# Ledger of designs, part 16: VHH binders against CTO1 family protein C17G9.12c

Target 1, 274 residues: CTO1 family protein C17G9.12c, of Schizosaccharomyces pombe (q9uue0)
Amino acid sequence: MLYIVDFDETITTYDTIHLLAEAVNKPEEWSVISDKYWQEYLAWREALPHSTTLTSYLPLLGGSRYLEEASIKRIEKSQYFSGLSEGALDNIVQLITLRAGFVEFINALVPDLRVSKTIFHVLSVNWSARVIEQTLLHHTDLTADLLCVHANDFDFDTSTNTTNGRILARNASSLLMNSTDKVREFRRIVQTDAVSSPLNVVYIGDSPTDFGCLQISPISILMRSNQKYYDILSRFEDVQLVDISEFPVQKAVPGKKIIYTCSDWCAIQKAFLA
Short names: E, the ipSAE of ESMFold2; O, the ipSAE of ESMFold2 at other seeds; V2, 0.75 times the mean of E and O plus 0.25 times the DockQ between their complexes.

## First folded at step 4 (VHH)

Design t10 (from y10 with G52S A54G D56S; framework vhh_7yz9_2)
Fold by ESMFold2-Fast, scan of step 4:
Structure t10 (fold): chain B 274 residues (1-274), chain A 122 residues (1-122)
Amino acid sequence: as target 1 above (274 residues)
Amino acid sequence: QWQLVESGGGLVQAGGSLRLSCTASGFTFSNYAMGWYRQTAGNEREWVAFISTGGSTTYADSVKGRFTISRDNAKNTVYLQMNSLKPEDTAVYYCATHRYGDFSVPYYFDSWGQGTPVTVSS
């Protein structure tokens, strides 16, 4: 099996990007940055046309990349994260909680990961690959040699061991900001790993940044972190949502993409590692 | 386990005031930006007010100077104080959570929560 998995609200119980902003401890400055992003996002959302299919919705999500890019450029220009230490980022790990069954699921995979029978990748729009890596190392039996994390990361000055405020791609061809960026990296991972091995591919995610990967993955799982995202997908004519307990569905309705749904990793373990 | 519950709606005369509440459970409320939306019969849901994780606020042009959004992270609650109400404010009001990078479909789809109805008579 080749697993490609979202981090925030898929592996974790709650979004962790806000913890990065809080670690800087400049709430008034962050409010200015955040407010500008939300003003631009809300204007974009109000102009967005109605989509009856996931296929027509995905290009609209891709078209919003300039909003994410503008926000990251404002963050870099303000130097908001400049001076943030590795230790401050490691402290965030203590605040992160994982979804039920994740530790048991990944620990059960470790023997097969060591002999490349199974491959596990994390693919995230998060700004700290370090926080993702430290979270996995702290909570699971994964060792550094088994980590395959594709995300963004802060640019660290090696002489001070603090960030210079820049956000760079880590183990990705460019910055990971939206669904289109995740599809690009998903295809790169599959081309590299699946061509070299006859592994089935599973994508697991929870939100619109995952929708492109959920559409194209052979096996797609929606982690039900937010009812809103389930409702969006359920309204698309080309999507069929099926509880993971019914995996595998033998035949899809013609013209519909099956996306399996679950609330925790216990259900995934039962379906795949039963 | 994840839930939003709206309350505080009702009937009020033009020029009156109402305070709406939305209480969250099952997730870390302080980590999410919050919005208020409204929907009139036969029309799409429209955005009304927004509050960031840091407490910064922004408003639709139709409600600026009349409505105030606020939050109490200790109570997992977001509020909408509505002053100088007009008949045009008559709608069902909904709250929703927003994550950085949450690009969901337009407001005519249902947001989480059952909504709380507000009727403003002339």
Scores: ipSAE 0.233, ipTM 0.586, lowest interface PAE 3.9, mean pLDDT 86

Design u13 (from ya with V105T S111Y; framework vhh_7yz9_2)
Fold by ESMFold2-Fast, scan of step 4:
Formats: sequence, C-alpha cells, structure tokens
Structure u13 (fold): chain B 274 residues (1-274), chain A 122 residues (1-122)
Amino acid sequence: as target 1 above (274 residues)
Amino acid sequence: QWQLVESGGGLVQAGGSLRLSCTASGFTFSNYAMGWYRQTAGNEREWVAFIGTAGDTTYADSVKGRFTISRDNAKNTVYLQMNSLKPEDTAVYYCATHRYGKFSTPYYFDYWGQGTPVTVSS
C-alpha cells in the first residue's frame, strides 16, 4: 500500500502555518502581510465562476497560484522570517496536536515500512518540512530513514542555523501552493514507487488544496476537518461521498468519483488494517 | 477558548435596516482582520464584508453601497450596518476571524460564531 497524506488538519487537529508566523513574534508586521493576502484572496474568490463538477472546478482553483506566489514574494521581500532559528521551529512541535488514532495507525505500519511492503509519504503546502518531520519523529515510532516529506522549507544558513527568510521547495519539483502543484507531486511519487501498483494508492486530505489528488487517486479519503469542504464536494455531480465504514464500495456509479469520508484515523485503521 | 457571539438579527421589511454585532473573547482582537459571511439553505457560505487590522474595508459586489463594516477594538466588537435590505439578503449571518492558513482554501478560519438569522420580507 502507498499512502500519500496531507499534513495540516489531516494529521493535525488545526492548521499549523500560523504557528510559524507566531514563532517570529512580530504580530503587527504579520497582520499587514495577512490582511493583504486576505483582501486579494477574497476578491479572487468572489470572481470565481460557478462549477457543477469537480473536473471543471479544479482548473479554477489553479488560478489561485498567482496570488499565493505574490504573497510568498511579499513575505520574502519583507524579510519577515529572516533570522528564525531551527530551535524556534522545533518549539512549535510542542504546540501541535494530532488527530485521534494517527499515532496508533503509523506505529502499526512501521514494521511494513521497514521492509518496504508499505510506503508512507507526507505531501503538504506547509512552509516548514522541518516542523512536519520533527512532529512525526516526536510523536510516532517513525525514524529519520523512514521519513518521506514533500513540502516547502525555509532556506537555512548552516553556519548560523537561522533562515534567510526565503521559502524553497523541498523534495518537490517546485513550490507547493495549491491543488495543481500537489497533483504534479502526487504523480511523481506514484511513478517512482516500484513496490506498489497504482491500484494500491491511498490519498488522504481535507481541503481544496487536496481536491485534485482526491480526484485522481485510486482510493481517496476526505478527513472532515471543515463542513464547508464536505459541502463543496457534495454538490459536484461527478463526486460521490461515502462514509469510510462502507469501504470498499463494490458497485461504482459511472462518471462519479468515490471519495470516502472520516473524522479521525481510528476509522481509517479499522477499514485498512483490521 | 476563542469565542465569537453574533447578535442583532431579526425580521425586517424590504427597504429597512439592521445592525449586526459580533463580540470576540479569548484572543487579542486588534491583531486580527474580521469579516462577515452569510449562508442560505443549500448554498455555500458567501463572503459579505472584510475589515483589516488598520480599518481598511472591502465588500462583496452584492452589498457594496448598502452595507458598512466597522470595528471597535476597545469593545472587541465588529459591526455590520445593513441598509436598503432586500429579500435576497435573507440568510444566517456569521462573523469570522482571518488567519493566514493553507493556501487557496476557501473560508479557512480558526473560529466562526454561531450565526444570527436575518429575514427580509417582501
């Protein structure tokens, strides 16, 4: 089995990107950056055309990349994250809480991961691959040699162990900002995996940044972090949402993508590891 | 715990006015942009108005010129003054805080209020 999993609100109970900004401890400067992003985002969202299918919605989500890129460029130009230490990022790990059942699920997979019978990847638009890696190492039986994290990361100066404020892709072909970027990386991961067939791939995510991967993965699971995301998918004519307790659905409806839903990792473990 | 409490909704005739309030507790209100959203049955939550930390405002095209968003940091409160109300403004109104989160996720907010219903009769 090949698992490719979102981090924020899928593995964690809450989004962790804001914790990165809080680690710098300059709320007045951050509010300027955040307010400008939200004004641009809301204007873009208001102009978004109505879609009746996930297939037609995904290209529209791709348009968000330009405003995400503009925001990251403003953050870099402001030097907001410049001087942030590895230790400050490691302290964030202590503030992160994980969804019920995640630790148990991962720990049960470790023996199979060690012999490459199962592979586990994290695919995230988060700005700190370090925070993701440290979270997994701190809370689970995963060791560094078993970590496969695809995300963004800060550009660290090895002599000072602080960032220069730049945000770079890590273990990915380009910065991971939206659904289109995640699909590109998902396809790359699947193509390089010699131990799993495409029919044994599971994608787990919770939000529109995951919608493209949820559409193309053989097995797709929506973690119900936010009712609005469930509502968006439920209205698409080419999507069928099914509670994970009904896995696997034997009779497919032509033209519809089955996306299984759950609220925690206990349900996933019961469906796949029982 | 973070908390948002909306009030001021009710029944009003077309052409009338209402003022909604949202009081926040449990966080430093002045550090966050605030917004108003509305939802009708069967539809996704629609953005209405935004106010930044410096008081800059933006509005959805459907309410521009009729609604005014404002904030009082001393009272930890954001307001929505609704004038020239139309039957299509009938909805449950929610306030929300705006945090930088996952990129391109619509309506990602740490906390939403319970909402206050507004019914505009024709």
Scores: ipSAE 0.633, ipTM 0.841, lowest interface PAE 1.3, mean pLDDT 88

Design w01 (from y10, 22 letters changed; framework vhh_enristomig)
Fold by ESMFold2-Fast, scan of step 4:
Structure w01 (fold): chain B 274 residues (1-274), chain A 122 residues (1-122)
Amino acid sequence: as target 1 above (274 residues)
Amino acid sequence: EVQLLESGGGEVQPGGSLRLSCAASGFTFSNYAISWYRQAPGKQREWVSFIGTAGDTNYAESVKGRFTISRDNAKNTLYLQMSSLRAEDTAVYYCATHRYGDFSVPYYFDSWGQGTLVTVKP
């Protein structure tokens, strides 16, 4: 099996990107940056046309890349993350909590990961691949040689071990900002791993940045972190949401993409690990 | 306009209890996950506890078993029940709701000001 999994609110109980901003401890500067982005987001959201299918919705999500790019450029121009140490990022790991059943799930996979019978990738729009990696190492039986994390990361000055404030792609062809970027990287991962050894591919995510991957993955799981995202998917004519307890569905409705739903990793473990 | 107003702090001796409140206005309270944070003198802000829209909760290791987070959606109010208070719990306590759209944007702390001060005096 090939698992490709979102991090924030899929593996974790809440979004962890805000902890990166908190680590800098300049709340007034962050308020200016985040409020500007939120104003732009609301204006973009209000202008979105109505979509009746996931297929028609995905190109609209791709249009959001300009907003993320503008926000990252403001962050870099302000030098908000400049001078942030590796130690400060490591402190964030202590604040991260994982969804029920995740540790048990991943620890059960470790023997198969060691012999490449199963492959596990994290694919995230998060700004710190380091925080993701350290979180997995701290909480699970995963060792560094088994980590496959595709995300963004801070540009560290090797002489000071602090960031220069820039955000760069890590284990990805370009910055991971939205659903379209995740689909591109998903396809790269599948081509690398599944072509050499045919595997069933499972994508697990929770939010609109995951919707493209949920559409194209052979097996797709929506982690129900937010009722709003479930509601959006449930309204699409080309989507069929099915509780993971019914996996696998024997008679799919023609023309609809099955996306399985769950609220924790205990349900995933029952479906895939017996 | 989103507003969050913390209250309920005060001075207490070690082993004592306090209940903090966070009154919310300007948004649909029941649709947001909300956290408590604290900042001790000379330290960075620290996450304390979380409550999701379905009532699921999480706690920092240092407060597990001693603090209880809860919400009253009818009153648009978040609570933090603190028991077995220790000197190291001395801090200004803040509540925060998080705004997360369709992108890689962090949740943001929507309330500023002094928060509510908790002082545990030996």
Scores: ipSAE 0.027, ipTM 0.431, lowest interface PAE 6.1, mean pLDDT 85

Design w02 (from y10, 17 letters changed; framework vhh_7zox_3)
Fold by ESMFold2-Fast, scan of step 4:
Structure w02 (fold): chain B 274 residues (1-274), chain A 122 residues (1-122)
Amino acid sequence: as target 1 above (274 residues)
Amino acid sequence: DVQLVESGGGLVQPGGSLRLSCVASGFTFSNYAMGWVRQAPGKGLEWVSFIGTAGDTGYADSVKGRFAISRDNAKNTLYLQMNRLKPEDTAVYYCATHRYGDFSVPYYFDSAGQGTQVTVSS
């Protein structure tokens, strides 16, 4: 089995990007940055054409990349994250809460990970691959050699042991900002691992940045972090939402992508590891 | 733990008014843009209104001139004053905050808030 999984609100109980901002402890500066992004996002969302299918909705989501690029450039220009230490990022790890059943699921998976019977990847638009990696190491039986994390990272100056404020693509890949970017990385991961070892592929995510991967993955799971995302998907003519307790569905509905739904990792463990 | 508790909904006749409130806890309220979204029966989510940390506001075309969003940072409370209500305003109204990187509608309402039902009928 090849698992490719979103981090924020899929593995964690809440979005962790704000913990990165709070670690800097400049709330007035952060509110200016956040407000500009929010204003641009709402204007973009209000202008967004109505879509009756996930297939037609996905290109519209890709159009937001301009907004994400502009926001990241403003963050870098402001130097907001400049001077953020390794220790401050490690403190964030202590504040991160994981969804019910995740630790048990991963710990049960470790023996199969060690013999490459199963592979587990994290794919996230988060700005700190380090925080994701440290979270997994702190809370689970995963060891560094089993970590496969695809996310952005701060530009960390090893001589000062602090960031210079830049947000960089990890491993020379382009920045991960939206659904289109995640689809590109999903395909790269699948090509690399599935060609070497043919495994069933499972994508798990919770939000619109995951929608492209949910559409193209052979097995797709929506973590119900937000009722709004369930509602958006449920109204698409080419989507069928099915509770994960019914996995696997024997009969596919022609023209519809099955996306399984769950509220925690206990349900995933029961469906895949029981 | 982030919590958003909505109140103030109810049954009202067309042309009437309601004031919705949302009490926030578990985060630094003054640091976040806030908004209201609604869901009519059998329909998807619709963005209603936005208020930034500096007091800048925005409204959906369907509610402009009728609704007014405001915030009280000392009380960690968000408000929506709804005037000249129409049957098409019937929906569950959710208070929401937005964290950076969310590419869709604001996201705290099903984990932190149960919403408040507004029914406009004669």
Scores: ipSAE 0.011, ipTM 0.337, lowest interface PAE 8.9, mean pLDDT 84

Design w03 (from y10, 26 letters changed; framework vhh_7mjh_2)
Fold by ESMFold2-Fast, scan of step 4:
Structure w03 (fold): chain B 274 residues (1-274), chain A 122 residues (1-122)
Amino acid sequence: as target 1 above (274 residues)
Amino acid sequence: EVQLVESGGGLVQPGGSLRLSCAASGFTFSNYAMSWVRQAPGKGLEWIGFIGTAGDTSYNPSLKSLVTISRDNSKNTLYLQMNSLRAEDTATYYCATHRYGDFSVPYYFDSWGQGTTVTVSS
């Protein structure tokens, strides 16, 4: 089995990007940065045409990349994260809560990961691959040699052990900002890990940055972190949402992509590791 | 329109406790994550803590043992419980909303309340 999994709100109970901003502890400066992003987001949303299918919605989501790029450029120009230490990022790990059943699921996979019978990748638009890696190491039986994390990361100055404020891609060809970027990386992972030994591929995610991967993955699981995202997918004519307890569905409705749904990793373990 | 009204501030002696409330209206409160932020006189804003839609919390590490954030969705109300108050906790306390967009990756404050003032003095 090849698992490719989102981090924020899929593995964690809530978004951890906010913890990065709060580690700096300058909420007045952050509110200026975030307010500018929010104003641009609202203007973008007002201009979007109505979409009745996931297929037509995905190109519209890809159009958001200029907003994400502008936001990251402003963050870098402001030097907001400059001077943030490696230790400060590691302290964030203690604030992170994992979704029910995740630790048990991963720990059960470790023996198969060590013999490459199963492969597990994290694919995230998060700005700290370090926080993702440290979270996995702290909470699970995963060791550093088993970590496959594709995300963004801060640019650390090795002499000071602090960030210079820049955000760089890690284990990806370019910054991971939206659904289109995640699809690109998903395809790269599948080609690398499955070409010579075909594996069942499972994508697990929770939000619109995951929608492209949910559409193209052979097996797709939506973690129900936010009712809004479930509602968006449920309105698409080319999507069929099915509780994971019904996995696998043998008779798909023609023209519809099956996306399985769950609220925790206990349900995933029961479906795949029973 | 989103409206947030903080209350429960006042004069308290060092070592005392206070519970602040934030009454929310104009939006579906249960769909929003919330934060508490404070500002001491003549100083900048300081983040206190965060509560998600499912009730998960995270706190400023320097304040974690002294504060608890909770919410009551049936009353559209957010709470901040503060214990062992010190003179340094004298500030105006604000609640704030966090809103997810369709692709929300950066964390942002959507709306702020008008604040409630806490004064800690003997």
Scores: ipSAE 0.013, ipTM 0.443, lowest interface PAE 7.3, mean pLDDT 85

## First folded at step 6 (VHH; framework vhh_7yz9_2)

Design a0 (from s22 with Y101S; at its last look DockQ between E and O 0.76; V2 from the best seeds 0.00; counts 0 for: pae E 2.1 > 2)
Fold by ESMFold2, look of step 6:
Structure a0 (fold): chain B 274 residues (1-274), chain A 120 residues (1-120)
Amino acid sequence: as target 1 above (274 residues)
Amino acid sequence: QWQLVESGGGLVQAGGSLRLSCTASGFTFSNYAMGWYRQTAGNEREWVAFIGTAGDTTYADSVKGRFTISRDNAKNTVYLQMNSLKPEDTAVYYCATHRYSGSGSYFDYWGQGTPVTVSS
């Protein structure tokens, strides 16, 4: 099975990007960046037309690119993340907690990963692929050769061995900022690692940045991190939400995409590895 | 633990005024933007007003010119002054804050709400 998995609030218990900002410890500068983002986000979200299908909703989510790009440009212009050492980034790992059952799930998967019977990728809009990698290496039996992370990352100045304030794509064709970007990279991963169709590809995510991948993946799992996101999907006429305890559904409803739901990785392990 | 507590709601005649308050605890209030939202039964919450950490404000079109958001950082309190109230302003009003958690990730913190009823 090919696993393509979101990080924040899917593998972790809550988002981790704010931990990156806290490590810099300039809260007044961060509040200026955050205020501007939220003001633009609220204006964008308020202007969205209502949708009754996931198919019509996804292009609207893609419209957020301009405000996400503007936020990253403000962050880079301010040099907010300049001057972080590798050690400073690694210290953030100790603040991250993983969702129940993930460590057990991934450790049970490691023997199959070593012989290529299964494949595991992280696909994330996070700003530090390094923090993602170190979190997984610290908490699980994964080794670097079994781990592939597609995310953004901080660029380093080789003359100072510290971050230079830029955010770049890592293992991705361009920055990962929204649902459309994740779909682009999801397709690239599948084309590279899929040998034959229908290779069982599973996408696991929790939030609107995952909705595009949830629509197109053969097996789609919503981690229920927030009832708000479940509620959004439940309103769509072209979506069928099914508790993962029913996996695999014997007969799909015609015209609807099945998205399985769960609250932790124990449920996924029971469904897939039992 | 972050906590937001709204107060000041009640029953008022159309054309009247109310002032809502929301007191925050558990975080450095002055570092976070604040907002007001409202919800009627069976409907999604709708955004009403925003105030940034520097005091800049924005409003939903439906309340512009009638509602004013303000904050007092010394009291950890955000206010919503609601004037010229209409029956369609009837809702449960929530204060909220948002922590920017990076591109594409969204989270929020909410109070328990304070009901406002505007009689014809």
Scores: ipSAE 0.509, ipTM 0.807, lowest interface PAE 2.1, mean pLDDT 89
Fold by ESMFold2 at other seeds, look of step 6:
Formats: structure tokens, C-alpha cells, sequence
Structure a0 (fold): chain B 274 residues (1-274), chain A 120 residues (1-120)
């Protein structure tokens, strides 16, 4: 089984990117950046046409690239994230809580990970691959050689051993900002590992940045972090939402993509590892 | 714990006015942008108004010129003044925080909502 898994609100109980901003502790400067992003995002969302299919919705989500790029450029130009030490980033790990059942699930996989019977990747738009990796290593039996994190990361100034204010891709061909970017990297992960090992592929995510991967993965799981995302998917004519307890569905509805749903990792473990 | 409590909803005739309030607790209110949203049965919540930490405002097209969002940081309160109400404005109104989390994701705290009914 090849697992490709979102981080924020899929593995974690809450979004963690705000913790990165709080570690800088300049909330007035952050609020200017945040306000500008939200003004642009809300204007973009209001202008979107209504969609009745996931297939037609996904290209519309890709239209957010200009505002996501603009926000990252403002962050870099302001140098907001300059000067963070590795220790400051590692302190954030202590503030992160994991969704119920994740630790048990991943620790049950470790023996198969060590012998390459299963493979585990994180795919995320988060800004710190370091924080993701350290969180997983801190809370689970994973070792660095069993885990690959595809995300953005802070660049470091080697002369000061602190962050230099730039955000760059880590284990990805370019920055990961939206659903289209995640699909690009999902396909690259599958091409590498599916050619080398014929594993069945599972994508697990919770939010619109995951919707492209949920559409294309052979097995797709929506973590129900927020009812609004479930509701969006449930209205699409080309989607069938099925509780994970019914895995595997014996008869698919023609023309609909099956996306399994669950609220925690205990349900996934029962369905896949029982 | 973060908490948002809406109030001020009720029944009003078309053409009338209502003022909604949302009182926040458990966080530094002045550091967060706030918004109002509304929802009718069977539909997604839709955005109505936004106010930034510096007081700049943005509105959905359907309410521009009729609704005004404002905030009082000393009272940890955001307001929505709704004038020239139409039956189409009938909904449950929610206030929310706007917390930047990147890439179209946001971590919002929502109130329980306050119902508004505009009779014809």
C-alpha cells in the first residue's frame, strides 16, 4: 500500500501554520499580511461560478494561484520569517496534537515500512517540512528513513543557522500552494514508487487543496475535519461519499468517484488493518 | 477557549433594519480579522462582510450599500448594521474569525448563529 497523506487537520487535530507565524511573535505585522490575503481570497471566491461536478470545480480551484503566489511574495519581501532558529521551530512541535488513532495506525505500519511492503509519504502545502518531520518523529515509531515529506520549507542562512525569510520547495519540483500543485506532486510520487513496486495507492486529506488528489487516487479518504468540505463534495453529481466502515465498496455507481469518509484514524485502521 | 456569541437577530419587515453583534473571548481580538456569513437551509454558508484588523472593509455584492460591518476592539465586538432588508436576506447569520493558514485553508471559529427573518 502506498500512503500519501495530508498533514494539517488530517494527521493533526488543528491547522498548524498559524503556529509558525506566532513563533515570530510580531502579530501586528502578521495581521497586515493576513488581512491582505483574506481580502484577495474573498473577492476571488465571490467571483467563482457555481459547479455541479468535482471535475468542473477543480480547474476553478486552480485559479487561486495568483493570490497564493502574491501572499508568499509579500511574506518573503517583508522578511517576516527571517531569524528563526532550529530550536524555535522545534518548540512548535510541542504545541501540535495528533488526530485520534494516528499514532497507533502508523506504529502498526512500521514493520511493513522497514521491509518496503508499504510506503508512507506526507504531501502538504505547509511552510515547514522540518516541523512536519519532527512532529512525526517525536510522536511515533517512524524513523527518518521510513518517511518522506513533500512540502514547503524555510530556507536557512548557513552563516547564522537561522531562517533567511525565503520559502522554498522541499522534495517537490516547485512550491506547493493549491490543489493543482498537490496533484502534480502526487503523480510524481506514484510514478516513482508504482514503477518500482506495484502498490495500491491511498490518498488521505481533509480540505479543498486535497480535492484533486482525492479525485485521481485509486483509494481516496476524506478526513472529516470540517462539515463544510463534506457538504461541498456531497453536492457534486460525480462524487459518491461512503463511510470508511463500508470499505471496500463492491458495486460502484457508474460515473461517480468513490471517496471514503471518516472522522479519525481508528476507523481507517479498522478498515485497512483489521 | 475561543468563543464567539452572536446576538441581535429577529423578525423584521422588508425595508427595515437590524443590528447584529458578535462578542469574542479567549483570544486577542484586535489581532484578527472578522467576518459575517449567512446560511439558508440546504445551502452552503456564504460570505457577507469582512473587516480587517486596521478597520478596512469588504462586502459581498449582494449587500453592498445596505450592510455595514464595524468593530470595537475595546469591547471585543464586531457588528453588522443591516439596512433596507429584503426577504432574500432571511438566513442564520454567523460571525467568524479570519485566521490565515495558507492555500485556501483557514482555521475559523464560528458562533452558534443568530436567525434573521425578513417578512414580505
Amino acid sequence: as target 1 above (274 residues)
Amino acid sequence: QWQLVESGGGLVQAGGSLRLSCTASGFTFSNYAMGWYRQTAGNEREWVAFIGTAGDTTYADSVKGRFTISRDNAKNTVYLQMNSLKPEDTAVYYCATHRYSGSGSYFDYWGQGTPVTVSS
Scores: ipSAE 0.575, ipTM 0.845, lowest interface PAE 1.7, mean pLDDT 90
ESMFold2 (binder alone), look of step 6: mean pLDDT 83; pTM 0.840

Design a1 (from s22 with N31S A33S; at its last look DockQ between E and O 0.83; V2 from the best seeds 0.62)
Fold by ESMFold2, look of step 6:
Structure a1 (fold): chain B 274 residues (1-274), chain A 120 residues (1-120)
Amino acid sequence: as target 1 above (274 residues)
Amino acid sequence: QWQLVESGGGLVQAGGSLRLSCTASGFTFSSYSMGWYRQTAGNEREWVAFIGTAGDTTYADSVKGRFTISRDNAKNTVYLQMNSLKPEDTAVYYCATHRYYGSGSYFDYWGQGTPVTVSS
């Protein structure tokens, strides 16, 4: 099984990206960055046409790339994230809790990971691959050689051993900012792992940045982190939401993509590892 | 504990005016952008107006030239002045605050809403 998994609110109980911004402790500077993003977002959102299918929604959702690029450029120009130590980032790890059942699931998976029967990737728009890696290494039996994180990361100034204010791609061809970027990297991961013997591919995510990958993955799981995301998908005429306890569905409705749903990792373990 | 309390809604004739207020407590009001939204039955909430921490404003196309958002940081209050009201402005109006932290990472808080009905 090839697992490609979102981090925030899929592996973790709560969003962790805000912890990065709050660790800098300059809320007035962040307000300026946030206000500008929000103004641009609202103007963009106002101009969007209504969509009744996931297929028609995804290109519209992807059209927000320029907002994300502009926001990152403002962050870098302001040097907002300059000066964070490795210790400051590691302290953020201590604030993170994992969703019920994840530790058990991943620890049960480790023997298969060591012999390459299973492969595990994290694919995230998060700004710190370091925080993702340290969180997983701290809470699970994973070792660095069994884990591949595709995300953004802070660049470091080696003379001070602190962040230099830039956000760079880690294990990705370019920055990961939206659903389209995640689809790009999802396909690259699948291509490398399917060269000689394709594995069954599972994508697990919780939010709109995952919707593209949820559409294209052979097996797709929505972690129910927020009812509004379930509701968005439930309205699409080309999507069928099915509780993971019914995996695998014997008879799919023609023209609809099956996306399985669950609220914790215990249900995933029962479906795939029992 | 955060509170956003809307007031000033009611029944008004088409062409008339109404001023909505939203009073905040439990947070540093001046450090947060504020917005007004509206919702009709069976529909998603529609954005109406935004005012930033620096006082800059943005409006939905449907209300430009008719509505004005403003804030008074000394009173922890955001206002929506609604002029030249039309029957299609009938909705429950909500004030809200938001803070964006990255792709899909945001904080928001919503008031309880105040109904506005524009007759005739």
Scores: ipSAE 0.594, ipTM 0.843, lowest interface PAE 1.4, mean pLDDT 90
Fold by ESMFold2 at other seeds, look of step 6:
Structure a1 (fold): chain B 274 residues (1-274), chain A 120 residues (1-120)
Amino acid sequence: as target 1 above (274 residues)
Amino acid sequence: QWQLVESGGGLVQAGGSLRLSCTASGFTFSSYSMGWYRQTAGNEREWVAFIGTAGDTTYADSVKGRFTISRDNAKNTVYLQMNSLKPEDTAVYYCATHRYYGSGSYFDYWGQGTPVTVSS
């Protein structure tokens, strides 16, 4: 299998990007950044039409790109993230907890990863590929050669050996900011790995940035991190939500994309590795 | 630990006015933007108004000119003054706070809501 997996609230219990902003410890400066983003976000949301299908909803999600780009440019201009050491980023790893069953699942997968019977990728809009990598290496039996992280990352100033305030793409063609960006990189991963080895592809995610990948992946799993995201998907006429305990469904409803659901990695392990 | 408590809802005649309050506790209120939303049965919550930490405001088109959002940081309270009320304004009104943390990363905290009924 080719696993392509979201990080925040899919592998982790909680979103971790806030830990990056809070580590700088300038909450009044972050409030200015956050307020400007929300004003732009609300204007964008007010203009969105209602959608009854996932297929019609996904292009609307792609429309958020300009406000996400504007936010990153404001953050870079302000130099908010300038001056973080590698140690400061590594300390954030100590604050991260993983969702139930993930460590057991991934450690059970490692023997197959070593012999390339399965492949594991993380695909994330997170701002620190370093934090993602260190979290997985610290908590699991994964080694760097078994893991590929596609995310954003902080750039470093070589003269001070600290972050320089820039946010750059890592193992991706451009910044990863929304659902459309994740679909772009999902397709690139599948093209390179599935062609060389015809593995079945599974995507696992929890939130709207994952919805595009959930639609196009042969096997799609929604981690139920928040009931509102389940509710959004359940209302779409072209989506069928099925508990992962029923994997694999033998008779799909015509015209509907099956997205499996679960609340933890124990359920995934039972379905795929038992 | 965080708490948002709405009050001031009730029954009011069309053309009338009503003032909603939302009192916050458990966080540094002055550091967070606040918003009002409303919801009718079977529909998604609709954004109504926003007020930032610097006091800047934004309104949905449907309420612009009739509703005013304000905040009192000393009282940890955000208000929604609702004038020229119409039956279409009937809904449960929620206050909320939001914080952007990065691409795809948002924090939302919601009150329990206060019902408003506008009779014809």
Scores: ipSAE 0.503, ipTM 0.789, lowest interface PAE 1.7, mean pLDDT 90
ESMFold2 (binder alone), look of step 6: mean pLDDT 82; pTM 0.823

